# VHH binders against Ras guanine nucleotide exchange factor efc25 (efc25): the designs that were tried, part 8

Target 1, 234 residues: Ras guanine nucleotide exchange factor efc25 (efc25), of Schizosaccharomyces pombe (q9usu1r752to985)
Amino acid sequence: TPEEFASQMTLLEFDYLKQIPSREWIFRSWVSRDSRSAVRNYINFSNCFTYWIINCILEKKNTKARTAVISFFIQTAYKCLSLQNFSTLMSIVSALNSAPIYRLHAAYKLVKAEDIICLSGLREIVETKKNFSTYRALLRKAELPCVPFLGVILSDLTFIDEGNPDVLDSSPHLLSFNKRHRLADVVADVCRFQSSSYEMQSNTDLQSYILHRCRFVNQDLSYLFDKSLSLEPR

## First folded at step 21 (VHH)

Design S1
Fold by ESMFold2, look of step 21:
Structure S1 (fold): chain B 234 residues (1-234), chain A 122 residues (1-122)
Amino acid sequence: as target 1 above (234 residues)
Amino acid sequence: QVQLQESGGGLVQPGSSLRLSCAASGFTFSSYAMHWVRQAPGKGPEWVSSISGSGGSTNYATSVKGRFSISRDNPSKTLYLQMNSLRPEDSAVYYCARDLEYYGSGSYFDYRGQGTQVTVSS
């Protein structure tokens, strides 16, 4: 069910988040060429999951079957919102907005009106305008537990770190004072999310299924777009 | 060690052109999509433009589309932003940024340079 899938994805994503050691936030381990960063591993999982959704939809040969998969993921994303799992929510909407999927107008035409309205609201959350203002407003109101979207956190850390001296002469000890405060605020916020827990019961079989299916999913958007064209020509 | 160094900013009149450069080192430049991001005083960062690792795909914010052109030279590991028809609202510090490689509808970054100041006076 969408509810169980959303719950288990939330537990999976939260485990990835909790496993990130404090040293990675301090040293920005994801910037280096070392692929063993816990942050990078989490990003890789999220990318695989997004592509997996695209593949699940395109593997269905008839339009009604594709519609059913689209509806399933809309409902899953809606449940993720209620669980305050913004990471899975972003992944699902990104997959549904991808060029191979967004163009499937025949399939979308068969989606129930209530799910289309729901998707429209979810799309507003991922909007980048005004520096993700909708997402940031929701995150500020969110109570623990919560899975924040890592992409915004990492981008915020990137744009705080350099290039903002607080004094004209850029004295060495004053160079980092405002930077240290802003960085500390972002790191403290992510550590706060890591310190909580979700109370849902783990379904190891479903979690293992998700991880297995994501591992070697096709991530070639050109191939996936061509497959989309064969399913709904234009 | 990843390094990005912007240059080419300055003080110009409205309607003028500027060409920004970003020298990259310490990573496989051609493997990463690259971005220009700008930040005006007291504002959050604003994404301006992106270019794929090969240079074959470019995207622009609606506020700059048709006026700005992003390009790259992979052999010299250099990213460029040609800015034409500059307006006072284009005044900001301009950063080149490396793509985070996080799939999504937005753009996300894992490293940036120190920035170069662009000021467009009346």
Scores: ipSAE 0.656, ipTM 0.855, lowest interface PAE 1.3, mean pLDDT 87
Fold by ESMFold2, fold request of step 22:
Structure S1 (fold): chain B 234 residues (1-234), chain A 122 residues (1-122)
Amino acid sequence: as target 1 above (234 residues)
Amino acid sequence: QVQLQESGGGLVQPGSSLRLSCAASGFTFSSYAMHWVRQAPGKGPEWVSSISGSGGSTNYATSVKGRFSISRDNPSKTLYLQMNSLRPEDSAVYYCARDLEYYGSGSYFDYRGQGTQVTVSS
């Protein structure tokens, strides 16, 4: 079921991505507190999903049960990589790297060695090292369809271009023109991702289940960390 | 309208200290985590430091830990970066950035100021 879960998460995430109108990329509609922004809606879903994974692990009664959930999500993230769904991959690894989950050493000791090795490889992909250089290299090689990670896209739009010094504007017309071209290149690239399609069969019942399960999850990391301490006190 | 304005940069000698400021307006400053991000010529942006909305939690890149200190004053809507023991490799444009509110192991941004130049001479 990791493969089916990964496929349906990919279709869900891709639907969120496709719903973003081009004007939001250009005018950066998510900067203001507009809860109706399609970009903000997608971010909210991704945050809920990440916390849902944390809650799924911490709600299990015993160590073996928590290990099973951790292993399930490692395998799901691996399938997401093969589907080029970097957004779900980032969410899963972020949840597994979170303070409440990372510290569950007893549960991690029971995870099979090959899944631990797999997780280590997935962690390298999401590392921030050299401005996400590993992720960016994979994204450049990726064929369509692909779900890119929004966090990097939105941060790029904020900075417009790597290595472009914005504070030296002795020629504001030239700087404005160059920034507009670089902005247009980023927007064109994201629109290219939006214009493709995944071929997997939709399972609307499973997608609805995922959306329902993600609603109203506890997102208080301090509370979740205390819960983690009660489950594995060391 | 969201605005961030950095100041306090300059040309200094190695080992010097500088204090950067960032004036914020157009949003509820205390509700957002804030960041300092620097960008050297020909390089991508490099995250430097983060501070929670309340100021109670701070985090630093390994390259600046122990030398730089981030702080904020919520009543005056101002973010600060105290930079001590400056090195030539700290030379960059320093940007004040607002947090995207996207949960993850990295820091992500939805707005930045114009930046302030810090140059540590050789």
Scores: ipSAE 0.692, ipTM 0.871, lowest interface PAE 1.1, mean pLDDT 87
Fold by ESMFold2, fold request of step 22:
Structure S1 (fold): chain B 234 residues (1-234), chain A 122 residues (1-122)
Amino acid sequence: as target 1 above (234 residues)
Amino acid sequence: QVQLQESGGGLVQPGSSLRLSCAASGFTFSSYAMHWVRQAPGKGPEWVSSISGSGGSTNYATSVKGRFSISRDNPSKTLYLQMNSLRPEDSAVYYCARDLEYYGSGSYFDYRGQGTQVTVSS
């Protein structure tokens, strides 16, 4: 069900979030793709999941079947919002907004009106205008537990750090008091999210299923767009 | 070590053109989408434009469409922003930013340069 799927995705995402050591936030371990990074592993999972949604929709051979999968993920994203799992929410909306999926007008025409209204509201949350102002407002109101969207956190850290901050080198950087204060605020917020717990019961079979399916996903966007064109020609 | 260095900013009059450059080093430049982001005093960062790793796909903020053009030269590891018909509201520090490689509807960044100042005034 969308509810159970959302619950188990939330537990998976939260486990990834909790496993990120505090030193990665400070030293930005994800900037070097040559290094091992818990942040990078989490991003890779999120990317795989987003592409998996696209593949799930495009593997269906008829419009009604594709509509059913689209509706399932709309309902899943809505439940993620109620669980305050903004990471899975962003992944689902990104998949539904992707070029291969967004263009499936015949499938979207068959989606029931309440789900289309729901999707419209979810799309508003992911809008980038005013530096993600809608998302940031929701995050400020969120109670714990919560899974924040990593993309905004990492981008914020990038603009606080102001260029060449290799704090891993042996020569310590002289950081301004204001810069250190802003960094501490972002790190404190992340630590706050990491310090809570969701109460849902783990379903390890479903979690393993999700992880297994993501490992075999096609991430070639040009191939996926061509497949979309074959299913719903211009 | 990842490095990005912007140049080409300056003080110009409204209607002028400027060409910004960003020299990249310490990573496989052609493998990354790249972005221009600007920040006016007292404002948050504002995304301006993006270009894919190959250069085949470009996107622009509505406020700059038709006036700005992003390009890249992968052999020389250089990103460019051609800014035409400059307006006072384009005044900002312009940053070259590397893509986070987080698939989504927005643009996200894992590294930026120190920026180059663009000031448009009479």
Scores: ipSAE 0.687, ipTM 0.865, lowest interface PAE 1.2, mean pLDDT 87
Fold by ESMFold2 at other seeds, fold request of step 22:
Structure S1 (fold): chain B 234 residues (1-234), chain A 122 residues (1-122)
Amino acid sequence: as target 1 above (234 residues)
Amino acid sequence: QVQLQESGGGLVQPGSSLRLSCAASGFTFSSYAMHWVRQAPGKGPEWVSSISGSGGSTNYATSVKGRFSISRDNPSKTLYLQMNSLRPEDSAVYYCARDLEYYGSGSYFDYRGQGTQVTVSS
């Protein structure tokens, strides 16, 4: 069910988040060519999961079947919102907004009005305008436990840590203290999210299924778009 | 190891053009999508434009579309931003940023340069 799937995805994502050593946040280990960082492993899983959703929809040969899969993931994303799992929510909406899926107008036409309204609200959360302002507002209000979206965290660290106010006042002590405070605030927030736990019971079989299926998905967006064109021609 | 160095900023009048450059080193430049991100005083970073590793796909923020043009020269490991019809609201520090390789609707970054100041004033 969408509820069970959302719960188990939340536990999976939270485990990835908790495995990230504090050193990686401080030293930004994901920047180097070494792709063996825990942050990079988590990103790779998230990318695979997003492509898996796209493949699940495009594997269905008839429009009604594709509609059912789309509806399933809308309902899953809605449950993820209630679990404060913003990472899975972002992945699902990204898949549904992808070029191969967004263009499936015949399938979307068959989705229940309730689910379409729900999707519209979820899309507002992931909107990039004003530096993800809607998402950031929700995150500030969120209680623990919570799975934040990693992409925004890593981008924030990038723009603080590498910042160099070369053109500012010749008072290096004030600039250095402000940078250190901002970095510490972001890292402290991430560590706070890592310190909590979700109460749901693990379903090892379902989690293993998700992990296995994600590894064997086609991530060639050109191929996936061509498949989309064959299913619903222009 | 990774290095990004922006240049080409300056003080110009409204309606002027500028061309920003970003020299890249310490990574396989052609393997990464690249971005321009700007930050005005007292504001958060604002994504401006993106270009794919090959240079075949570009995208722009609505506020700059039609006025700015992103390009890259992979042999010289250089990213460019041609800025035409500059407005006072374009005043900011402009950063060259490397793509995080996180699939999604937005753009996300794992490294940036020190930035170059662009000031558009009467």
Scores: ipSAE 0.711, ipTM 0.880, lowest interface PAE 1.1, mean pLDDT 87
Fold by ESMFold2 at other seeds, look of step 21:
Structure S1 (fold): chain B 234 residues (1-234), chain A 122 residues (1-122)
Amino acid sequence: as target 1 above (234 residues)
Amino acid sequence: QVQLQESGGGLVQPGSSLRLSCAASGFTFSSYAMHWVRQAPGKGPEWVSSISGSGGSTNYATSVKGRFSISRDNPSKTLYLQMNSLRPEDSAVYYCARDLEYYGSGSYFDYRGQGTQVTVSS
């Protein structure tokens, strides 16, 4: 059920996004270890979900079973794109690009051509070259509701601290105003995403299952890579 | 308070070497992966290199692989970038950046220093 899974992941991700108070965007609460942060809670969930996908694939005993799980997640990521849920899309592609999974050539060989073409297109969206240019273009065109990818937002806020145009008179006040203007633009944009809603109906049982499964996943990449080598030797 | 202070930039000739340093304070340095990110005038930030918290794993952008070497000294809370065989296209402000701890295909950051200018004149 890739469509239902994508819908419920979108509702979960959107709930995390909506719970982030505006103060966290302004004060960057995720930088400090001294307080709990809604942004950090969301990051932790996204990390757990990505590792869960890796574990789901590697727990399958035979190549055909692993191929089926890979195909399920490719189809899920495509549905997430249709829902403008870029966060889950990024998590799935990151898992499929991870060293333990990317190297499973026997499993990928069995994936249908249609799904391989789809995955290729999804990989272009997450491509980091040119500062995520494909993703940023899609985000600019996106209508509400939308779940943006948090990693790019947080990194953008980090690099707003300096704006040294070559032509300025080296005035600290002009640099400070440019910084505040750019910061306000990013914060306003993320608040716009937070202020909408998805109209899909919640499946509480499925959402609870996802949250429970993610809580206990193995996140040791060295262990997971060794398991991958055991399943498909070099 | 998290603090990162870069130093060691300058004006050099093509083919020269330069060593950047980043002094860290206000957090448990050894618990975080660290990065170097550079930004040329009119360009977006470009990730250069990363190193794991222990120093056991390093990665490099294709454009600098084989020429640049990232290292860290956890007791002194210092990050380094050794830059060899410098080219004019390496000219940029170089930033020391702390990893966001967000799992993904790319690199993401939650804090950076003020940067140090590296200029390689043709």
Scores: ipSAE 0.659, ipTM 0.853, lowest interface PAE 1.3, mean pLDDT 87

Design S1
Fold by ESMFold2 at other seeds, fold request of step 22:
Structure S1 (fold): chain B 234 residues (1-234), chain A 122 residues (1-122)
Amino acid sequence: as target 1 above (234 residues)
Amino acid sequence: QVQLQESGGGLVQPGSSLRLSCAASGFTFSSYAMHWVRQAPGKGPEWVSSISGSGGSTNYATSVKGRFSISRDNPSKTLYLQMNSLRPEDSAVYYCARDLEYYGSGSYFDYRGQGTQVTVSS
């Protein structure tokens, strides 16, 4: 069910998040190509999961079957929102917005209006406009437990650590203090999310299934787009 | 030891052109998508443009499409942004940024340079 899938994805993602040592946030261990990183492992899982959704949809030969998979993931993403799992939410919406999937107009036409309206609201949350302002507003209101979206966190750390100071922070001493304060704020926020727990019961069979299936997916976007064209020609 | 160094900014009149450069070192440049991100005073970072590792795919923010052109030269490990028909609203610090390699609807970054100032006035 969408509810069970959302719950187990939330537990999986939260486990990845909790495994990230504080040292990685401070030293940005994911920047080095040769570095083993818990952050990079989590990113790799998220990428695999996003491509797995794309593959699940494109594996169906029947338009109604593809519609059913799309509807399943819309409903899963909506449940993720209620669980405050923004990471899985972002992955699902990214898959549904991908070029191979977004163009499946015949399949989307068969999705019920209720789910299309739901998807439109979810898309608004992940929009990049005004520096992810909708997502950031929701995250500020979120209570624990919560799984934040890693991409925004890592980009924020990048622009604090290597960027020019704000206009008001022209003094060398004040620049160093402001930079350290902003870095500490982001890291403290992440540590706060890592400190809580979800109370849902683990379904290890479903979690193992997801992990296994995600590792073996095709991530070649050109191949996937060609597959999409064969399923719904122009 | 990832390094990105932007150059080519300056003060210009509206309608002018500028070409920004970004020298990269310490990583396999051709393996990474690259971005230009700009930040005006008092505002958050604004994504401007992206280019794939091979240079085969480019993308632009709607505010700059048709006026800006991103390119790269992989042998010299250099990223470029050609900015034409500059407007006062293009004034910002322009950053060269390396892609995070996180698949999603947006662009995300794991490293950037110190930036180069572009000012378009009067």
Scores: ipSAE 0.653, ipTM 0.852, lowest interface PAE 1.3, mean pLDDT 87

